# Miniprotein binders against F-box protein At3g56470: the designs that were tried, part 27

Target 1, 367 residues: F-box protein At3g56470, of Arabidopsis thaliana (Mouse-ear cress) (q9lxz3)
Amino acid sequence: MVTRRRSKKKKKTKRKKQSSKEKEKYQTFINLPCDLLQLVISRLPLKDNIRASAVCKTWHEACVSLRVIHTSPWLIYFSKTDDSYELYDPSMQKNCNLHFPELSGFRVCYSKDGWLLMYNPNSYQLLFFNPFTRDCVPMPTLWMAYDQRMAFSCAPTSTSCLLFTVTSVTWNYITIKTYFANAKEWKTSVFKNRLQRNFNTFEQIVFSNGVFYCLTNTGCLALFDPSLNYWNVLPGRPPKRPGSNGCFMTEHQGEIFLIYMYRHMNPTVLKLDLTSFEWAERKTLGGLTIYASALSSESRAEQQKQSGIWNCLCLSVFHGFKRTCIYYKVDEESEVCFKWKKQNPYENIWIMPPLNLIDLPLFDHRI
Below, E stands for the ipSAE of ESMFold2; O stands for the ipSAE of OpenDDE; V2 stands for 0.75 times the mean of E and O plus 0.25 times the DockQ between their complexes.

## First folded at step 23 (miniprotein)

Design G118s (from G118 with W22S W26S M30S Y43S; at its last look DockQ between E and O 0.03; V2 from the best seeds 0.00; counts 0 for: pae E 20.3 > 1.5, placed apart)
Fold by OpenDDE base, look of step 23:
Structure G118s (fold): chain B 367 residues (1-367), chain A 97 residues (1-97)
Amino acid sequence: as target 1 above (367 residues)
Amino acid sequence: SKVKITIRIEVTGDPEELEEFSKKISELVSELAEKLGVEVEISVTLENGKLEIRIEIEAEGDPEKVRELAERIKELVEKIAKEMGLEVEIEVKVEEK
């Protein structure tokens, strides 16, 4: 009877020594000097940064800190044929294929603060969607025309989130609808139409400093202040050159930028003077990169000149089956021929990824 | 029931404007067709500063929904034409089979 007890003790000691050597190897990596840790993490792809952030608290803090510095907008491509979408990280040149059966029949309307506004043209359903968390925030139905633009002020997780759209423009009147988060219904406001007789559509909408700016296809800029319930047409018109093939409007730190694309010329960048409401041409973006799409455009201040990505316009491009982006330098010394083609506005949009991508169900299962 | 819609669009203008118009309509209709899972044939004829676009849609379903689609296409075409400063004539025929 005595011989069976000695064999069980030897197996427990070997398992403890292997687990201690694995723990010691992990502890030696955990104790990397902060400078070396930052250097290693700065070279990690976002996926590997996310994985590294789960290793320990110190790695988590370093990964999150460096992720913030390196977080570019992501490009979402919406499939035309199925409920699939492709997320593209331009910083890592990595694609992630995802399925959202909950978005079947929906099209994108707008993107801001890591949220999409989605619309179903058959059911007239509107919802906010976070593609990273799969969170859905439904709202009251609204019929929208195909070319109708809609914008929102901030993430729907904020009580200050406001939806804005122009629902109709007649000879005499413009009708604006707004929706506050958790409201029961849309608020309708009617104003006298002060737009020019050749008004067609609002092509670009941005929210800045409590105000919606709406650019027409003719280059007229209008302003809606929801706090004052005030609508006005601004005097400033951007200088349009003949042969413009794209127009993008974005906000960065209270400043409004307008970019015109030309087939064989550098992009023209305009900045709105908020005092005169006139557009001034800018020969540089001041270190800003603009991630442009037809419905909404994102902006990022590039801190690291070493990436070569500064003073750039980033656009989506399709190379056969491969979806990617292209960077165009926007400075006085750059000569750029645009190989960009106008795409369907609903096929792609830029989105800001969350700072904490660790808990994303997106990365766990398919790579 | 199979429903066939025929949309005939006539536009007059400068050749460059008509080419751009034709492209916009073709893109619009192709997108609508793909979203609705309907077969669409688009024929474009450009002669003597006149553009003719013929759109044929075959769909299985409720004839009323198919009519709503045709009216929506018509409204969008009229809007694009107005945006370009083009005069447009649009004829819509709905045939139930």
Scores: ipSAE 0.000, ipTM 0.204, lowest interface PAE 15.9, mean pLDDT 77
Fold by ESMFold2, look of step 23:
Structure G118s (fold): chain B 367 residues (1-367), chain A 97 residues (1-97)
Amino acid sequence: as target 1 above (367 residues)
Amino acid sequence: SKVKITIRIEVTGDPEELEEFSKKISELVSELAEKLGVEVEISVTLENGKLEIRIEIEAEGDPEKVRELAERIKELVEKIAKEMGLEVEIEVKVEEK
């Protein structure tokens, strides 16, 4: 298998710090035209971009605009053997090692809006954790079966946050628990098991337009509408070509996509028709880049191709002693360069960093 | 007449091993129930390092053959537990209706 490694065109900068005495230098730059300011700012590392945003309103708007354009999701890698965690920024190809002893015994369950949902299967403790701020939002304890999945709708700091889990699946029943922000207890709902009369687990969950879409290990798509307290299993299965050995499901701006992986051909993309609940095959991801993990994904519309990246899945790889990413193209003309393998779902997950990272603990230890 | 079999399995241990055990048992019982055309209900609970599995089978036929099926299921569960190094307690109850 041939790995696809793409580098960004931007040259790395060695500048690690701007002192407070450089405030006079920024005041001299306050008269720069916007396009010259953007050129200067585009060469700053994120830490210095955040510092520059404090100069004035014009600099703030330029820094924030450029920062959003240049920010990519980060990969968090979890070790089961110690309290160490590794953050990887693929856009800058930089690592940061962290220690979160408060998460000892926890595994990751889901990621959204810069937050992780963490579960301790020994103590049944559940919490939201923000690895960038170290903020923690503890939840009531919850038992769930090992192979079941959790998801949440948005940041737990929102009054709209809804946590969803399937706690058990029996022959006759599915037990769903939900937790709405600021509730006192879990809401439990039990539904007739409309899945095949085999043991089923859910492998991937996305939230879109108020509905949780759940893909099972048997290839069925189920949905849960919490506002209606409604559970159903869609008829049939998404069409796939022979030889599929895995999939990813993602949401982007209300659209649901399923990406089938294959050993000897490029991934195929299906889009769910939200009216008919039928799947239609697509030739491309429509310009999206998907940063995929087993439990969750992040998506971006990539308008500028500085490294030639287009219609891609970004997958984590580990070669020797280095972590990096491969952009796996999703089109009809790309040569398949590697065979993907199922990853341990609890080893890594993608997360979107916040826009303002200055004075966060993570940045105090970077050089 | 209908015969109800209740099999209650209790195991303590490492949660990851217990979850794998519960999946193996659930898959085995599901495949057996489909092959034999019997109705089965499986309830699985893992709490505080203790796994409880309750298997309820309803079958129509000779009560002695149904009891033999229950004993065979118990033997298979014990075999799987031994292969995984788990200590298991199994209670089998057979009720005629």
Scores: ipSAE 0.000, ipTM 0.113, lowest interface PAE 20.3, mean pLDDT 71
ESMFold2 (binder alone), look of step 23: mean pLDDT 80; pTM 0.777

Design G119 (from G118 with Y43W; at its last look DockQ between E and O 0.82; V2 from the best seeds 0.70)
Fold by ESMFold2, look of step 23:
Structure G119 (fold): chain B 367 residues (1-367), chain A 97 residues (1-97)
Amino acid sequence: as target 1 above (367 residues)
Amino acid sequence: SKVKITIRIEVTGDPEELEEFWKKIWELVMELAEKLGVEVEIWVTLENGKLEIRIEIEAEGDPEKVRELAERIKELVEKIAKEMGLEVEIEVKVEEK
């Protein structure tokens, strides 16, 4: 009787004390200072960041802010034998394997604005492919040589999208083919060949400020202005020979950068002076991060990130059985030779994912 | 004394025939330019079954001699077009510097 009431009172007091301690613990966790919360959130992988954003409004704002800051281009690896593709996010060091049977027999030509341009050398089919939405936009057929490069100016969803390739270089002339969206056929333009050697091949193409810049394997830079139907070889030459391990070329805010890769030497970074068309060697990237691949590269002016991917040259490698990246800091002197090897140009390419990664079928279906 | 010749050739037809045509014109003009020691610029555009060839020649000398060269080129182009069964429109302009 009295014993029952004392036991009940003691039990009730114990339950209230436990509940109070749990609520105090929860309140302390939720009320972390903004800077400390940002530090904690910055260490979360993307999936945990998204889940953490549902905790409260303060956490949501912090998670979304850091989520955007830490996104980077992804590297796509293409299988040599089947329709398998590996997407790699170097900022999270995480991969996603996927299968696109609709791309069987295709090789990549170029990447820009989240789209791939794909070519089937057996059927001569061209198509745009968005690996994040799986949207496909077919283009008219065109025969292309094995070493022939093709680029485009912007996403195929734009009415101003233009495809560009150099189809032939003879001792007399050079032939350019372009395709503007919804045209009935390819446009052919032919110009006198002013290159120093008849067997030059174009290794790099970038589109900037309405024109295509085309770099040969010998370091000659040419320009095609589609609005003027104008082609010319620019007078400048890089101060150093082309690298034995190839090159990368990219555009950032109207500036053109060229990186020569050597077998046992540090890369050489060059910037084009658009008034004189002279190349100037750079000893720093000046805060620019270059995600380099043979057919096209991505560049970003990013603030320092906790992943360490900022102000550097980001290159694809195999480490054991896993694909990873090397992050070369141009500003830092190294006594050890940089030892990146030239890869098959169709083996991989960088692409920008959309901001809403978790909502895409590709990301959700692969994890 | 500096004279500039501009020749514009326009042809409509099947792309394969037009490709054969511009290649013949290109070879002919380049051979003539080399033989006569003159500088030539040449451009070709083929789009939607329409071919345009633009030829620019810069030469020093008697303007009448330069006009004779332009007419010779025009006659050769017309001959090739006739042999291929193509109807061509040719515009020749001669400018003195």
Scores: ipSAE 0.665, ipTM 0.904, lowest interface PAE 1.1, mean pLDDT 79
Fold by OpenDDE base, look of step 23:
Structure G119 (fold): chain B 367 residues (1-367), chain A 97 residues (1-97)
Amino acid sequence: as target 1 above (367 residues)
Amino acid sequence: SKVKITIRIEVTGDPEELEEFWKKIWELVMELAEKLGVEVEIWVTLENGKLEIRIEIEAEGDPEKVRELAERIKELVEKIAKEMGLEVEIEVKVEEK
């Protein structure tokens, strides 16, 4: 009988000593100067950053702070055949398959601030969806054409969240619908049509500094200020070369970028001058990486030159059976002709992951 | 003299009726402006069963002709509102510059 009690005490003492030595090792890392802590955390892949954020409050704050700066957008792919979604993290090159039965029959419309705008073309239902939390925020119904674009200003968790779409363009007028968070109904605003007679569709919408910028397929840029209820067509026209097969528009820190894609030539990058409303060609993104998708595009300032991912256009690509992304470097020395293939606009979209990825069921530490 | 007319129209009702109403007013104003060779700006706002239509007309010429146009628009708007069973408030402001 005496021998069984000694073995249980030795196992408890070894576990306590291992847990205390692990705690002591963690305590020695907890006392790193803030600069060294930031340097260490900055080199951690997202998975390890998430793990490091659970160590202590100081590490949590540093890990979250560096995640904001250094987290790449994720790519969501929408299955055509089932209610399956594939999340791809470019940083980890990891895919996660998710099922969202609640989104059956929905298509994506837009992505911003970690939220998707989703639309059901059969029921005319609109909802915000967070694929990370599975939160849904329903909206008033709206009929949308297949090629109609819709955007929103910020996360629907903000009372300042505004939806925007152009519902109709006639010879005489343009009809804009907006929806403010907690409104009962859509606001309809109608303006005289000042678009060129060859107007077909709005291809890109971005929100910047309180204003929606809407790009037509002809390269006409229009502006809607919801605060002033003002609509205008801007004078500037991007230098669109013949044979463009797509474009991407994004905002970064009040700056608007437009990328034209071509079949047989490198992308053209344009930056809007907000004073003249003219487009200037850019040979470089100035260290910016643009994660481009047909409905919305995300941007990130790369602080880490070490990744080699800076001054890049990131695009979804399908490589055999695997979905991934490609980084196209936008520099003066790029001799590589990028072969762009137009995709279905609703197949994929970039999304910013939340800062608190710890609570994501995707990162269940059990795997 | 340059004359600026501002017509403000307010209507309350069913959103579908209000949508039909502003479309009729839009067509009417555009047709009148074309016939008279004047430029018009029109803004429509529909929110919470309230319709606001703002019309701005700038013309060079006789202030009286521009007033007659404003009164004609007003009369026609009131007629259409009555035909649709809508209550309409119309304000007309004339500014000489």
Scores: ipSAE 0.654, ipTM 0.888, lowest interface PAE 0.5, mean pLDDT 82
ESMFold2 (binder alone), look of step 23: mean pLDDT 80; pTM 0.772

Design G120 (from G118 with E27M; at its last look DockQ between E and O 0.83; V2 from the best seeds 0.54)
Fold by ESMFold2, look of step 23:
Structure G120 (fold): chain B 367 residues (1-367), chain A 97 residues (1-97)
Amino acid sequence: as target 1 above (367 residues)
Amino acid sequence: SKVKITIRIEVTGDPEELEEFWKKIWMLVMELAEKLGVEVEIYVTLENGKLEIRIEIEAEGDPEKVRELAERIKELVEKIAKEMGLEVEIEVKVEEK
């Protein structure tokens, strides 16, 4: 190991007045060493963490740092009857209802990095929406076929943000459209259709290690490398076909996971072998927590056993009995339901909140 | 006795007109390839009013069918471009192994 410099401590004399010693004692309480401050702050719920962050600069930095470690995804639901949406933090069981009429007619295409990609199928308008800040970033219009999926590589605030969609309108070819920031227009790339069936739809798309992985409704996996403008259908199939009601795909640090439910069976987790492109079932998540919904891929490595959300599948859709959110522990084959809005839970989408919630109108308002 | 032929077609123009052009080329090339029993790969890129079509033909055992297909494709591309009033640049590369 590399040795670290030892910090010098201030020398105190025994001859100082008791009043000065007592004042220094109370000053020391607010100047706790970082390890003690972290211990105190780590025991606070989010709301109290936010209040504590207002004490001083040192407390602010410690509180924000610990929020990042303990932040979990939230659920979002868009109302079908008005121009409102609801944000819900399952760990704190807190929600917030917000209105944004400018999104009338839009639906969610994809969720990543705290952003939603929104599409209006009547006007062909695309925009990024951050439901926490309410920032919008408009994109060039694009026509998309029915049930065509679109994804993006990272937040639109990055110059690396790439939008991607793929479709097989005919059996002859696959059409890919991409858009980089600062481009004048969408780029179209067309490849020979190599799918086993002519009318596969691409239902799950994840970006990992610079490429898009695309899964069809029939279990075919394809890869698009935008830097090479390269497309190919990969070997390997999941043991069973994805159902119309039970397929999620996610990425974590280069690993690709597929989660599905078939004929009321418990959720099945598969991991892609990146050398053979075969799917292998996982009986444990190895400390990983996966937050699955149809339109998002979120994951966290296990950090703390806060609220009991660790080493499990967090599903926005419950299969079988009720349409509600569950935590499912794969290695125990057990589940726990939690309270959430019951209306059409398939439209509940996981989304990551921003790191600093203090500056948002969601904190402490009574709307 | 293995031959690879690459045909590269480049066209600039109106995006809608270029889409009609590459779709016509695609369908006719695939029809010809099926009739001759030859496999082809087609790649299309359309960006900023510039169209590139790359057609790759590779066969082992019967290079004369591959040559025949490539010549027919070139003739079709030139004919369709003329009919649509498009200026095309065509490059044909032949590689032997």
Scores: ipSAE 0.598, ipTM 0.881, lowest interface PAE 1.3, mean pLDDT 74
Fold by OpenDDE base, look of step 23:
Structure G120 (fold): chain B 367 residues (1-367), chain A 97 residues (1-97)
Amino acid sequence: as target 1 above (367 residues)
Amino acid sequence: SKVKITIRIEVTGDPEELEEFWKKIWMLVMELAEKLGVEVEIYVTLENGKLEIRIEIEAEGDPEKVRELAERIKELVEKIAKEMGLEVEIEVKVEEK
């Protein structure tokens, strides 16, 4: 009977010594000067940054702070055949397959602040979806055309979250619908149609400084200010070369960028002058990386020149059976003609991952 | 003289009825403006079963003729509202510049 008690004590002491040596190793890292801690954490892949954030409060703060600066948008792919979703982290070059049965029959409309706007064309249901938390925020139903674009201002967790869409354009008028968080109904605003007679569709919508900017397929830019309930067509026309097969519009720190894609020439990058509302061609993104998708595009200022990922247009591509992205460098020296193929706008979208990825089921090794 | 007319129309009702109502008013005002050769701005807001229509007309001419146009629009709006079973409040403002 005496021999069984000694074996249990040795296993407990080994576990305590391993946990104490792990704690001592963690304690030696906890005492790193803030600058060295930031330097170490800045080199950690997102997965390891998440793990590092669980070490202590100081590491958590440093890891979160560096995630804000260094987190790349993720690409979400929507299966055509099943309710499967593929999340791709370009930083780790890793894919995660997810199933969201709650989104059966839904298509993506927009992405911002880690949230997707989802639409069911059969039920006319709209909802916000966070693919990281699986949170759903339902909204009043709205019929949308297949080519209709919708945007929102910020995360639906904010009381300032506003949805925007143009529901109708006639010869005489345009109909804008907006939905404010916790409203019972859509607000309808009708304005005189000042769009050119060759108007077809809005291709891109961005929210910047309290205003929705809407780009037409003809290159007309319109502005809606929800605070003033004001709509206007801006005078500026982007220099669109013949043979453009797509465009991407994004906002970064109050600046609006427009990228025209071509089949047989390099992308054209334009920046809006907010004083003149004219478009200026840019040879460089000024260190910006734009993660482009047909419904919404994300932007990131790259502080770390070490990644080589700066002044880039990041695009979803499908190589054989693997979803990935490519980085097209937007510089004066780009001799390589990028051959871009237009994709289905609803197949993929960029999404910003949350800063607190710790609670993501995706990283819980227990599954 | 340059005359500015502002017509405000407020209506409460079912959102679908209100959407039909403002479309009828829009077409009516646009047809009248085209016939008279006047520029018209129309602003429509529909929220929580409340419709607001603001019509702005700027015309050069006799203030009295421009007032007659405003009254004619008012009468036609009231007629359409009555046909639809809607209660409407209409305010007409005439400003000479």
Scores: ipSAE 0.290, ipTM 0.718, lowest interface PAE 1.1, mean pLDDT 80
ESMFold2 (binder alone), look of step 23: mean pLDDT 81; pTM 0.783

Design G121 (from G118 with E56Y; at its last fold request DockQ between E and O 0.78; V2 from the best seeds 0.72)
Fold by OpenDDE base, fold request of step 24:
Structure G121 (fold): chain B 367 residues (1-367), chain A 97 residues (1-97)
Amino acid sequence: as target 1 above (367 residues)
Amino acid sequence: SKVKITIRIEVTGDPEELEEFWKKIWELVMELAEKLGVEVEIYVTLENGKLEIRIYIEAEGDPEKVRELAERIKELVEKIAKEMGLEVEIEVKVEEK
């Protein structure tokens, strides 16, 4: 009996000494000047930033602050053949395979604030899905006359979350449906159709300052204000060069950007003037990085030019068997003709990871 | 004189019945507007089993003829509501400018 007690005491003392030496090594970094601490933490991958945030209060505050600043959108890929999903972190160049059987038969519609809008075109079911937490927020079913775009205003965890879509467009009227979080039913709003007779679909939807902006395939911009229950077609037409094979629209701090993609020329960037509703060409992204996908696009102000990832268009690409992204710098000096290939809009979407990735089962290598 | 008609229609019922109703009213109003050569704005709102239809007509002419048009729209809406078994409230406002 006595020998087993001595062995357990020696193991506890070795664990305490290892834990104390690990604590001493961490203590030497605790006293880093704030600037050096920020520089070190800014270079930490999200996983290591998370780990670093557990070191002390000062590191926690710096890590959380720098996570908000440095968290890149992730790219989610949807399998066409199975219920498999692939999350790609561009910052770490890491993939995570996920299975969401609960999303069987669903397709992605939109992404915002770390949430996906998912739609089943056969059952007309809609849900919000968080791929990081696996949280699901169901909604009332939605029948649509056409395969239209959908968008939402913010995370469904907010009482201000508003879902928007155009369910029908006829020669004489347009039917808009809106859904507030926790509502029982959809609100239907019908307006006279002022769209061009050659209307086919909305290609891009963004929410900015309480308003939904909807871009048609013909380059017509429409506005819906849910607070006023107001719909209008804006006069401004985005200058589109011949041979455009797609576009991306995004919002950043109340500003709306439209990027036209081409097969044989560099992307063009347009910014909406909110006073005139006219589009002005921009030579640069103004220091923004735009994470572009066909259904929704994320934008980020890069505070640190040091990453080299500023003034970039980030696009999903498939290279051989590896799903990845590319950064296309949108500068005047870009002699590189970027050959963009239009992808299936439902194949991938950008998603913002949560700030608190600490507790995500995704990093538990036990699965 | 320029005459402005405002017609407000309120109906309660099942969402499917209300959808059929506003579609019939939309078609009716558009056909009447076309026949008369007048511009019409129509707004429909459906929420919580309540339908609101707002019709705005601006026309140049005799206010009485424009009032007769408004009353004819009202009668036709009431007829359609009755045929569908719906209770309808209709407000008509005629303004001269």
Scores: ipSAE 0.731, ipTM 0.911, lowest interface PAE 0.4, mean pLDDT 82
Fold by ESMFold2, fold request of step 24:
Parts: sequence; structure tokens; C-alpha cells
Structure G121 (fold): chain B 367 residues (1-367), chain A 97 residues (1-97)
Amino acid sequence: as target 1 above (367 residues)
Amino acid sequence: SKVKITIRIEVTGDPEELEEFWKKIWELVMELAEKLGVEVEIYVTLENGKLEIRIYIEAEGDPEKVRELAERIKELVEKIAKEMGLEVEIEVKVEEK
């Protein structure tokens, strides 16, 4: 009777109190303010970031977002004499020496989306190579001249992947070859040459918003739209670049940046005006960092100020016996021209590592 | 008045022969354009053993004279194709502004 009701009341009350306390605890944990959550996550090593991402959806989204921002492009150096390669992570200042016998006889053409496009000038073989997974995707052969550039639009695992190169520039015409992944053969397209007679080669190719932008060695900019099979020289004037000693070009969220290096002055930073196609000199890169290499470059926008890396040009250098890089603040006066020297374009390139780098076979071979 | 000539040339064959062919056509058209002082646009596509050449010419003058020019271009292209042993299909359109 009375004792039965009292014990049932106590049991119900205890369960209700425990359930309410559990809801309060979980709500407090889940309700952590976004800025405090970001601060905690931003201080985690990569291993702990991955573990924290399994807590809940909110933590997963925050961990992945900060993980991408904390992940730096890596600089890969190619040996001239053997199949050994050096990967350098500038954020951790760590080197990793690897052997890629798959790449014997190949030179690099381009890097995008964590993949290298490689070319063997003796066999005319092309392949995509992922240095982090060692996956290879062979492409049909194509003869290319030594200074000929080739680029691609996205990872070769996508059905949208398109390879693009300019194979011939004569006074009369420009010949373009394209290849979709899984196509039967290369497509050749020929257009009237609208460049002035002094334009002999293309030195920078960037894919952005569905089109390839091609910069000549005289600073003229051309565009190829593969969806329209359309080629033209853009109307903007070439930028002023007296005595430049190299250039880099990259894309970030639809914006095109061009950097000219000099032997005797600080670099010039330019941004393309997409309405006039004129180049405008910039005093700053804003929140952007450009990781510059001769054949293709990488860019990152800093989502948080705590990283401390923003408004920088990151350049490969050799200091003593170590291969490393320097960061040049664009809005800061410095003599970067005495710290950086022009390098062989096939000697190194920036590449983005995958988000789960610690779980990849590459890490299992670090001894 | 302006008269527009559109010429579409289609050829199937061996890629090396097709490359030689479009280069000869390109040279022919550029020579004629220079001689006549007209503006020309040329587009070439080679894919899967099929060659397509598209030629756009704007000429000012008598439409009948422009049609005679278009027919002469067709004849010269056919001559080059026969010399190379190629079967060619040519479509010519002449449009007045």
C-alpha cells in the first residue's frame, strides 16, 4: 500500500532527477559558444583534432573547418638523379624523404587538388600521381616540347577532369590539345593567333570558374573556355614588369593573382579585374597566403587570425644544408630579393595534403 | 553591303593526313584573305579521326561576286583534297546583311 507508493515515488523521482541532470549536462556540453569551441579546437594537435571530430555534429563541423585551415600546403622537391623525393611541411618545419620508383624519368607539369601531373619526355607518357596514397592514373601519350606547359581542371577521380595544353604557337595559329579523363583520345582545336609577333610561349596556366587563363612570357593574358571551345586574347594591357626575374600565378575563389619577382626590388602583387581584364597592383593580399612555385601555386585564406599566417608570399629557399621556405609579408618593407633566388621550374612544386594524412600509408613508411 | 561566307569542311581519315590537310587549307584561306583584303575567322577541330574546318569571311560588294568567290574557294579545297586522296564534304553558305 503506502510503502509501495512511496518506493515507486522515490524511484520515479530519482529517474526524473537523473534524466534532468543528464539533459543539463549534455546541453551545457553541446551549447559551448562557437568562439570558445573554435579556440579549444584550434589548439589541438592534428591527432586530437581527428578524435574530437567524433564527438558530435557541431564538433565535427568545427574540427574539419579548423583542420583545413591548419593544414598547410607541402613543398615537394624532385631529385634529378634518382627516385628519391623530399616533402617539406612549412607549418611544422618537418621533412620526409620518400622513394617513388613509379616516377623514374618523369618531370612535373602541374599540381592541383592533391595530385601531380607527371610527364616522361622520353616515352611521352603522362600520369597523375598522388604522392600521399601513391595512386597512379595513366593518361594517353602526347609529345610535348621541353618548355610546354600542361594543366588540369580538377582531381583525376572526377569525371569533370580536363587536361589542357597549348602545343603550338605560330604567327598564324595556336594549337590546343584537351583530354577528358576516360575519353578515347586527345582533342585538337586550332584558332587564329591574335598575339603580337613577340609572344612565343605561355609561362602560367590557371583554371578558374570553368576556364583556363594563360599568361604569356610578355605578360599578355589569354583565355580558353572548354565548354564553348573558345579561345581569345583578353583586352587588358600587360602589367609593367621591368626586369622581372620570374612570376607566379594562382586562383582563389574566382580571383586571379599574379606575382612578379625581381632581382633588385620587392615583388609586385597584381589582381585581375574580371570586368576590364586590367591588372591592378595590390598593396596587400588581404587574408590570403600564396605558396608560390613556377608551374602552379597554392593559396589559402585564413579563416581565423590566430594562425598568424596571412598576407604572405611563401617561397622556397635553401638555407645552409636545409630546404625550407620564407614568408614575405606583402605590406611590409623587406629585401626579399636577397633571400630568394630563381629556381629550376621542375625542381619543386606545392601540393595540398589530404585531411587524414596521419592515417595514410605515407605515415607508415616514416622510419 | 556586307556579305558573309560560311564554309564548313568535314573530312574523315588518318590523323597525320588530316593535319597536313587543315594546314594546307589554312594557308590557302590566309593567302586569299590577304589578296582580297577581307577579314577571316578560321576554326579547326580534330577528334576521333574526324576533321572539321569552319571558315567565316566578311566581304563587301556585289552578292553575286561574293558567291563566285565562295565557289572558287570550294573548288580549290576540293582540288587539295583530291591531291591528298581524301573524301571531303563542303557546305558553303552566303548570307547578305
Scores: ipSAE 0.667, ipTM 0.900, lowest interface PAE 1.1, mean pLDDT 79
ESMFold2, look of step 23: ipSAE 0.638; ipTM 0.894
ESMFold2 (binder alone), look of step 23: mean pLDDT 80; pTM 0.769
OpenDDE base, look of step 23: ipSAE 0.665; ipTM 0.889
ESMFold2, fold request of step 24: ipSAE 0.524, 0.637; ipTM 0.864, 0.894
ESMFold2 (binder alone), fold request of step 24: mean pLDDT 81, 81, 80; pTM 0.778, 0.779, 0.771
OpenDDE base, fold request of step 24: ipSAE 0.715, 0.703; ipTM 0.907, 0.902

